# Ledger of designs, part 4: VH-VL binders against q09564r761to987

Target 1, 227 residues: q09564r761to987
Amino acid sequence: QIGVSGSRGMKNKQCIRQVRVENTFGFIDGGSNSYMSSSICRFMTSYLKENVSMDIRSILLRCHCELGEEGERLGASVMIIRVHEKRLEIASTGTMSAAIARNQKLKMIINGRYEIDDDEYSRIREAHGFVDEENRINGVIGSSRQIGHFSTFPVVLPTHSYRNIQLNEQIEGLIVGNNMIWNMLSIDDLNSTFHNNRSPIVVAKKIQDQLQSYDYGGNSNILVLRR
Below, E stands for the ipSAE of ESMFold2; O stands for the ipSAE of OpenDDE; V2 stands for 0.75 times the mean of E and O plus 0.25 times the DockQ between their complexes.

## First folded at step 1 (VH-VL)

Design n3 (framework fv_necitumumab; at its last look DockQ between E and O 0.37; V2 from the best seeds 0.00; counts 0 for: pae O 4.8 > 2)
Fold by ESMFold2, look of step 2:
Structure n3 (fold): chain C 227 residues (1-227), chain A 122 residues (1-122), chain B 107 residues (1-107)
Amino acid sequence: as target 1 above (227 residues)
Amino acid sequence: QVQLQESGPGLVKPSQTLSLTCTVSGGSISSGDYYWSWIRQPPGKGLEWIGYIYYSGSTDYNPSLKSRVTMSVDTSKNQFSLKVNSVTAADTAVYYCARDLYDYGEYAFDIWGQGTLVTVSS
Amino acid sequence: EIVMTQSPATLSLSPGERATLSCRASQSVSSYLAWYQQKPGQAPRLLIYDASNRATGIPARFSGSGSGTDFTLTISSLEPEDFAVYYCQQRSNWPLTFGGGTKAEIK
């Protein structure tokens, strides 16, 4: 069985959202725009309720296709996780990461702390985009692989990462979060917090407390799944 | 060191069930660190992963074969087994058992049995 | 299911030459890629795991590189015992899948 806990960085900021329909979990980071996260959350919830067995990669692409006029200039990072008895599926665009816990060790299985390699840099240049000194695409966009940003096509693409990995009885849980968590805390710090605390709610809150100790007030979306 | 050895009949008639056993020696099948897999190779062709079994009995199978395949484990005998139902000539292959470290794809099949040819013919 | 495509199908070279074997995935497998060597009548032998790490006992002339969809196995100077079939395997996604193989032959 799976226990779920989530935490948000600030109460009045609505740019990061989560959704759950049966065994499928969605995590949405709209950056600084709450419309994107809210819109995607509503669509994903409704679509999943009607299409519970639909391929999560297809759901992710439909989130991209169903964006309205705001999708021309705005985008979002989206991660969809489906938990099966024997397998874990993850589809992701953007800057969110996931790490799995087993045998007192936490290991990253999706790394949203992206690095623009030479091939991606070349692709962006050929598409007439640029990467600034702060690693932003065209000076404003945090990832070259997100949904939305239709006006930049083909600079920002909705291309997803996908994992379909085996699970067994030794799996203790999963931590998912936006890039703020992984930028500020090491895997060792997160591992200690996960394994020193039994409650997934307590784990999520302690991660949030650790982030706040670095005087950072931005939104965070922390999900802890514990077996 | 750890060794794997396949055993079973070399000839099976069409529509019957082929049954193979892999015996693990020099180590324990009861380790939580490893999956135990079957892989097959038709003569002159490439490799096809069939599925895995964990020491607890938990299994998962290649979708191309899932409806016809069953695996089991006997930890007291340090063995795991494969059954393929309703075989045809397409199931003629060398069958290998192999050990796989459960590390989310970061490792590989590091120990293989020597393989056993199973021929499906009338 | 991830399709793994190996090229060339056959590589004809002489001992002492450098061999370059290509493996392409139908979608990204990150670094979760293994290489195996198989001689006639034998089981496959693990050469490389996690794209670039040599397995225990594998000579330094074997090296792996690449990430994402494009991977390369390089044999810096072929020895007579290196003429065999080489398979890549993605390990990122269930079900695990192998490439079709590259046969390294004596020219």
Scores: ipSAE 0.410, ipTM 0.780, lowest interface PAE 3.9, mean pLDDT 85
Fold by ESMFold2-Fast, scan of step 1:
Formats: sequence, structure tokens, C-alpha cells
Structure n3 (fold): chain C 227 residues (1-227), chain A 122 residues (1-122), chain B 107 residues (1-107)
Amino acid sequence: as target 1 above (227 residues)
Amino acid sequence: QVQLQESGPGLVKPSQTLSLTCTVSGGSISSGDYYWSWIRQPPGKGLEWIGYIYYSGSTDYNPSLKSRVTMSVDTSKNQFSLKVNSVTAADTAVYYCARDLYDYGEYAFDIWGQGTLVTVSS
Amino acid sequence: EIVMTQSPATLSLSPGERATLSCRASQSVSSYLAWYQQKPGQAPRLLIYDASNRATGIPARFSGSGSGTDFTLTISSLEPEDFAVYYCQQRSNWPLTFGGGTKAEIK
């Protein structure tokens, strides 16, 4: 009994996909390219149906390994969430972040973009890559850790973050979004929108409307999962 | 201030059940902000997390204990308890109860009981 | 399970010296790491949570750093009361796991 809904700007019309097989949810953001998100979505759906109990980290790595020639130059952000009675598993690569809703509060459980600290900066430089003022890799790639981008290896790595956290009955749901949502809107505003609206589609729409009120018509993707 | 106090027998015979209780004072166990944990430490060795319980009765246990562990909570007494079945000499340890901050970004054992030594011997 | 490895097992120093204690995770734990201090006959005491945040009442000489798999606890200038065993703990993934401990002892 989990509802999920999403909203996206016109510039991202076909670039985000979601997958659901039993208690496993996949969220895929192909950035500017709908082919990548569609390809990964098709693979993940098929793989999950045959391997419903497979470790979600392994599923994420299989998505990377099964990319064709398009993976040489293109990539995607992928987040996989598995809901258990007592635990929540989440595996993520790329720029999507996730916040959990509980008792009128939102808490970040995944911060999407891999932190470019001094060690990561040095690694990228030693691999002959560069980081710009917006923390983009080689001027265009949103994260140093995401699937695809085979031609930039080892500058961009398919490394994921993973959490396995305790879940209790006070958890109402999740908000998943790319970094622009978290940069433009405060956690308090997102919290208010989530808890003042029962419907995940209404929550996603209201968040999108708030972004547009700032004259922001860019690439923002919002997904709301609610019990 | 919030304090935790372990109680139970200091000596348990091999093959029997080890039973301990933790009493919480100065604060409520019925707070949604905290999980309540048991941690043990064999003499001269390191720390091993046993499991946790939420005030609703929801539990999760360390798989290394091979399903020998059960925890329970009694909110009316402000207590939570640990049972370890089929004990052996390897279960000899100081047992600590601890409060676990239930903030998904700030998990830590912030308050500990003083510990109780349980020796498994005939 | 995530295996936590602490080094060195024993650190022999004099009061006033700087102590650096290492903790390594077998897989990334992001910043979800805590440090505890334990004196003989006493329960552990929380020092650091989320890799770098000092717990309430912990002196400024204690600092934590690191992310991912490699973490460090630093004591800038050892006081006599700092000679104890230190444990790291990953908080990222069930089941919760501790390092084997580093004993800081007086020379």
C-alpha cells in the first residue's frame, strides 16, 4: 500500500523513469537524454522480475554493466529503494537525493552528489579530468560517481552509496529529487508541502509549482513515495 | 538526567537462558526519537552490538547470534529486556544497555548503562 | 556485514603529544561513523557522531574526520584522562558493527 508519483519540467519531459517490482522501487534520471533512462528502465524492470530478491547494489551495478555503446558518452543517475517491514534499503549513484518523512519532519537519508573533497579532486586530476566551479566533471557531467560514461573511466566511477536503516510505523514516505530541488527549496518548505497534502501526485505538483514560481523552467525531477 | 541500569543474574549455567533487564529513569522509553540497544563485551575484547528495540515492540537483531536473541519492552515499567538462549562460555561478557538516537543522520549510542558482568559457568 | 578495522592496536604516547587513531570500513559508510571512549571498568562514552561532530560535553581537543572508508580520530594534546580504549562504529548499515579498538596508553 505504497503510492508513488512524480513531476518534471518540460525540459526533462521524458528523461526520468520509475520502476516498481513488488517492494523494490527504481528511479532513473538520464539527464538530457531520454534514451538512457528508457534503456535502463527496461533492463531494470526485466532484471528485477527475474531476480526480485537480488541485492539492490548488485542490480545497480548490473545496470552499469549492461549499457551498450551509448554508455561510452552518456550516463544516468539511479536510485533503488527496497521497503521492508523493519528496514529501508537505498542504493544510489549520481545526483538524486532522498529525504524520509516522519512525525512532521523531513530528514535527508541520501545526499546525491558525491562530495568533491580534496582527495576526490586529486583523484580526478590524476586521472586527467577536471572539476569546474559548479562541481561538474569535464564541464558537463553532474557527478564523479554515476553509471555510464565509460570513455571517462577512471574519472567517473560507477560507485554507489548504500544505506540499510531501521524503519518504523511513524514513517510516512519519501521525497526523491535531483540536486536543483534541494538547492532551490528549503527542507522546511518541502516538509510543509509533504505533510499538508495526502496525495503524492499533489505533493509532486506543488513542489514543481514552487520551482516554477522562481522562473525556474530547467531540469528538475521530483518523485514522491507515500504510504 | 536520563540514566540506564542493567539488572539480572551474574551467573548463568551452560545451555540455559540469559535474562537481563534495563531500567530507564529520568526520561521516557515511549519516546519516538530513540531505539534501545544491547551491546556486549567479552573480558579483554571489543564491543558487539546485539540488537535494538523500539518502544512499539519492533526489534532487529545481529545475525551473528544465530536467532538465539529475543528483546521485549514494557513501557508501563519503563524497561526493556534481553534473552539469550542456549548460552555457552562464549556468551560470558559485560552486557550494556544503551539509548540509540533515532535521527537518520545522527545515529549514536549517546547514553549507556554501567554494564553488568554475566559469567557462563557450571 | 561491514567489517571495521582500527589501527594501531596500541598507541604509546606521553601527555601533551598528539594522538591520531585510524578506522577503516570494508565498504563505504559515507559519514555515518561514531567514536567512543572507554576507560577500565567503565561503560563506553560517546565522543564523535557523523564522523566529525563532537557530542555534548566533549572537549575541543577531540576531533574526527574522514568519509567513505577511511576515518581518523585526533586528540590534539593528550591529557592524563585521555588514556583509554577508543572504538569506532559504523552507523550506515544494519547490522551495526564496531572496530576492534585502539588502546592509548601512557609511555
Scores: ipSAE 0.135, ipTM 0.674, lowest interface PAE 6.0, mean pLDDT 84
Fold by OpenDDE, look of step 2:
Structure n3 (fold): chain C 227 residues (1-227), chain A 122 residues (1-122), chain B 107 residues (1-107)
Amino acid sequence: as target 1 above (227 residues)
Amino acid sequence: QVQLQESGPGLVKPSQTLSLTCTVSGGSISSGDYYWSWIRQPPGKGLEWIGYIYYSGSTDYNPSLKSRVTMSVDTSKNQFSLKVNSVTAADTAVYYCARDLYDYGEYAFDIWGQGTLVTVSS
Amino acid sequence: EIVMTQSPATLSLSPGERATLSCRASQSVSSYLAWYQQKPGQAPRLLIYDASNRATGIPARFSGSGSGTDFTLTISSLEPEDFAVYYCQQRSNWPLTFGGGTKAEIK
């Protein structure tokens, strides 16, 4: 069962988009740029339709490689999820996060809110980038791990996280969302919402409502998978 | 301390069924944290993963052996079993049962049985 | 299936020397790689999981590194008991697959 919810925010820009092709789901967060998210969404959709069995990690990298000139100064966070009968695969770059529900608890499996550790900081600095007080790369980029941003190479790289999770009876579902969801809502809150509602649609909507209740006026996108 | 022990015939004739049982002691097989696996090693060769079984009975097998392999679990006896049908000389190997601590792919086979040699010979 | 290739097939060294064992995957396995040690007549023993984490009770002289397709097991200073066969195993994709093994033998 699948539930999705999203908000364009006050600016009415769809900077976060979803793709679904068969058992593969895509999330694209273009930050503040709706063109980037749209472009990547279009590409990913077409590409997935033609390459449904391709490794999702490769698809993610392909998204990076197929960016046009806009990729020089723009970028995006991309997450791809493929649901198999017995396995769940996730490939992610950027600020998207995913939590799996297991044994009545949510566990973060992909954390797009990773802190820049000393190694990454050093790497960025060596590449002549900087991290500002708001933890933005070069003062404008949300993550050092994103597709695009070719002009910053090698400051921003499409480094991805990959998870291959065996699905068992303990796995109850999955929550995926953009960074702000996880910033504003605690894992405990999300856990409560997930387990107190049977419908993934309702779960997704309630999460969206919760975001709004915290006066979040930006873009949000939520995917809830439930067994 | 959790221990695994393989048991079964050490000799099987060609075309017959190889049957082995792994007995788990020092802990319950009925744990959601583990996949109970069989791995074999032909003499002087490497390791081949055969498959796993979950305490609930869920299984997955190596595609190379899928058509001939069946696993079962008996939670009451704290055992899980392997059957390999239509054996040939190629199935001669030391067979290991192992516990797979699979936490989102982060772990590995952390506990092994001692292994049992099964020889396929006429 | 993912093919795991280990090199060298045999490594001849003396006690006290540094051993470097390589494992290559036919495709990326991220960090889902384990190393096992097997002594003659014994079951394999887990050394390293998730590419770089030492299993419980494993001496500090054992270390794992790598990600993606290339992995290395390092024994900083070989002890006599370290002469054995070492296997890498990918856990990224089903079916699980092992490398062909590297035999560390005494020179």
Scores: ipSAE 0.022, ipTM 0.618, lowest interface PAE 4.8, mean pLDDT 90
ESMFold2 (binder alone), look of step 2: mean pLDDT 92; pTM 0.942

Design n4 (framework fv_necitumumab)
Fold by ESMFold2-Fast, scan of step 1:
Structure n4 (fold): chain C 227 residues (1-227), chain A 123 residues (1-123), chain B 107 residues (1-107)
Amino acid sequence: as target 1 above (227 residues)
Amino acid sequence: QVQLQESGPGLVKPSQTLSLTCTVSGGSISSGDYYWSWIRQPPGKGLEWIGYIYYSGSTDYNPSLKSRVTMSVDTSKNQFSLKVNSVTAADTAVYYCAREGYDFLSGYYFDYWGQGTLVTVSS
Amino acid sequence: EIVMTQSPATLSLSPGERATLSCRASQSVSSYLAWYQQKPGQAPRLLIYDASNRATGIPARFSGSGSGTDFTLTISSLEPEDFAVYYCQQRSNWPLTFGGGTKAEIK
């Protein structure tokens, strides 16, 4: 059982979109551009319907390749999750994160707060990019690993992370969310909310409410999988 | 038990295409639970991942091999194959096929390997 | 790509001694690190996955530790069959990358 919640916050347009085709879920964060997230959402939905068995890593890369001319200057964070009876697959690029619930604890399994270490910083600089004080690339891009941004290649790369997780009786579920959820709420707060509420829809809405209590004015998007 | 076995010519001439096949036994390549990889090791050197394939035909390749690599899968024969185009002496290596398994809480690792096959590129 | 650096390149020890092998990643790989053992003429064998979990059939003398960028493989008391080359591998990002290896040899 899966619960999903989203919030517009103070923005007039939702820049985060969700896709569902059978057992595959997609999350797209277009940053400041709702058109980009909507365009990717439309492509991913159509592509998944025609190619339901395609490897989720390939689907993510296909989203990059099929962006058209908008991909020259715009991009997005993308996470794709495929749920099976005994396993869970996640492929991600950009700033979204995921945590798995096990034995009354949450553990990060995808960390979208991509670390810009000395080697990544040097790579960016050698490619004639720069990193600002907010860890943005060229002053505007939220991650050095994202789909799109063709004109900045090789400063921004569409490199993805992949996880294939075996589900057993100790796995209670999953929380997926955009960057601000993980920046504003502690793993302990998220763990408490997850385990104090049985309904995944209620968990997702309570996380949204917690963000509002911290005066978060941006878009939020949350998926909760509860077994 | 799962076993992987490489096959193909041990000698390839420069500028030709290197072609290898991996035969899987004791397990199904079409199960959907695994990715299938090629890894190589030049004599006296370390390991280099070449790429993977999923039974649906989806692939990802090491960018260092830049457009020279293709993989294919034949689920009816329980096999997957590697082609490396325009080979040079730098492609001389032992080539391994391997299965990428998964485990609790995260990821994949190479849990079964073929015995390896030496491919020499020389004139 | 994430660059994996192993040290030392060669470790000369006697049976019964403790071996400590280091692996460092150029950026965080969280706990998504594996260790492999390779004997001459043989394919690599999985020892440790997810930084600290022993693979099935691997003796208790092998242990892994670390997270982020700094990882260690420890062999508490070397047996004759443990003299081999050891490789670390990250699986946090594509492409998958291996370290350069550490050779454990008899003094």
Scores: ipSAE 0.000, ipTM 0.427, lowest interface PAE 15.3, mean pLDDT 80

Design n5 (framework fv_necitumumab)
Fold by ESMFold2-Fast, scan of step 1:
Structure n5 (fold): chain C 227 residues (1-227), chain A 125 residues (1-125), chain B 107 residues (1-107)
Amino acid sequence: as target 1 above (227 residues)
Amino acid sequence: QVQLQESGPGLVKPSQTLSLTCTVSGGSISSGDYYWSWIRQPPGKGLEWIGYIYYSGSTDYNPSLKSRVTMSVDTSKNQFSLKVNSVTAADTAVYYCARGSYDILTGYYDAFDIWGQGTLVTVSS
Amino acid sequence: EIVMTQSPATLSLSPGERATLSCRASQSVSSYLAWYQQKPGQAPRLLIYDASNRATGIPARFSGSGSGTDFTLTISSLEPEDFAVYYCQQRSNWPLTFGGGTKAEIK
């Protein structure tokens, strides 16, 4: 079973959107722009309804290709999760992260920021981009890997991480969330909340409440899957 | 006890395809807890991991072997197999099949706890 | 690819002595390191997994330690059957890689 919780924070508009079509779940974070996240959400929902069995990596790439003029200067983080009886697929680009719960432990399986190591730094510089001290691209873009930002190609690339996880009986579930959850809450706190509460919706809401107790002013969105 | 046994030709000519099969006994290959690998060892040298396969057919290969390698699984026969295309003398080695436990925390499989006895494949005219 | 370097290449000792074998990774592998023993004409045998856990049936004289990039396999008192080649292996990153081996030989 799946539980979801979200918050607008202190912003007038929510910039994070969720898609649900059958066993496929999508999360879209448009950063500071609710138009971009709403546009991608509408496209992904329509596309999934017409192409239910399409590979989730292909769906993510189609979201990039179909952005239109707005994609020249704007972008988004996207995570797509498809739940099967015996396996879990995740495709992700941008700043959203996921952790798997197994044997009383939580471990990150999707890290929400593409690592800017020496090779990635050199690639960005040779493409005439720059990385600031907060690992932002050209001073404003949250990840070197996300959809959109056509005008910065090849500085920002729409490449994705993909995981195909076989579900055995030791796997208890999954937590997915935007970057601020992982920055503000410890893995130990998240693990305790996950294992002390059987309902995934209660887990998601408790995580959201913990974030708000730290006076977090941004948007949050949390998906919890429990088996 | 679970056992693995390699089988296939001991001699392959250059440019041909090397084909090996690993038979699993004493346990099911259809378990989600395990990945199944091929590892080779040229005479007098160290170990080189070739690739792994999960019972669903999901694979990952060592990039040093380029596009020359494919693995497949036959759950009805409790077997998995290896094909290496366009072989050369550099492919002469003892080939082992091995079982590893899947570790979801790393997205990888654990250490190889069970190995076949190995089969020597010589690439020669 | 993570490069695994084992030292020494050859270790010459007498039965009853302590053996210490080193394995170094070119980048951190956390604790995701295994040790194998291989005797001539035989398949490798798992000794240690996750840096310090003994595999089933492995004698207490074998122990592993280390984390990150530096690991050691220790045999507290060599038995005649322990003279073999030992390999380390990392599983933290793709592709899986093995060290070049350390041969323990009788003096």
Scores: ipSAE 0.000, ipTM 0.416, lowest interface PAE 16.5, mean pLDDT 81

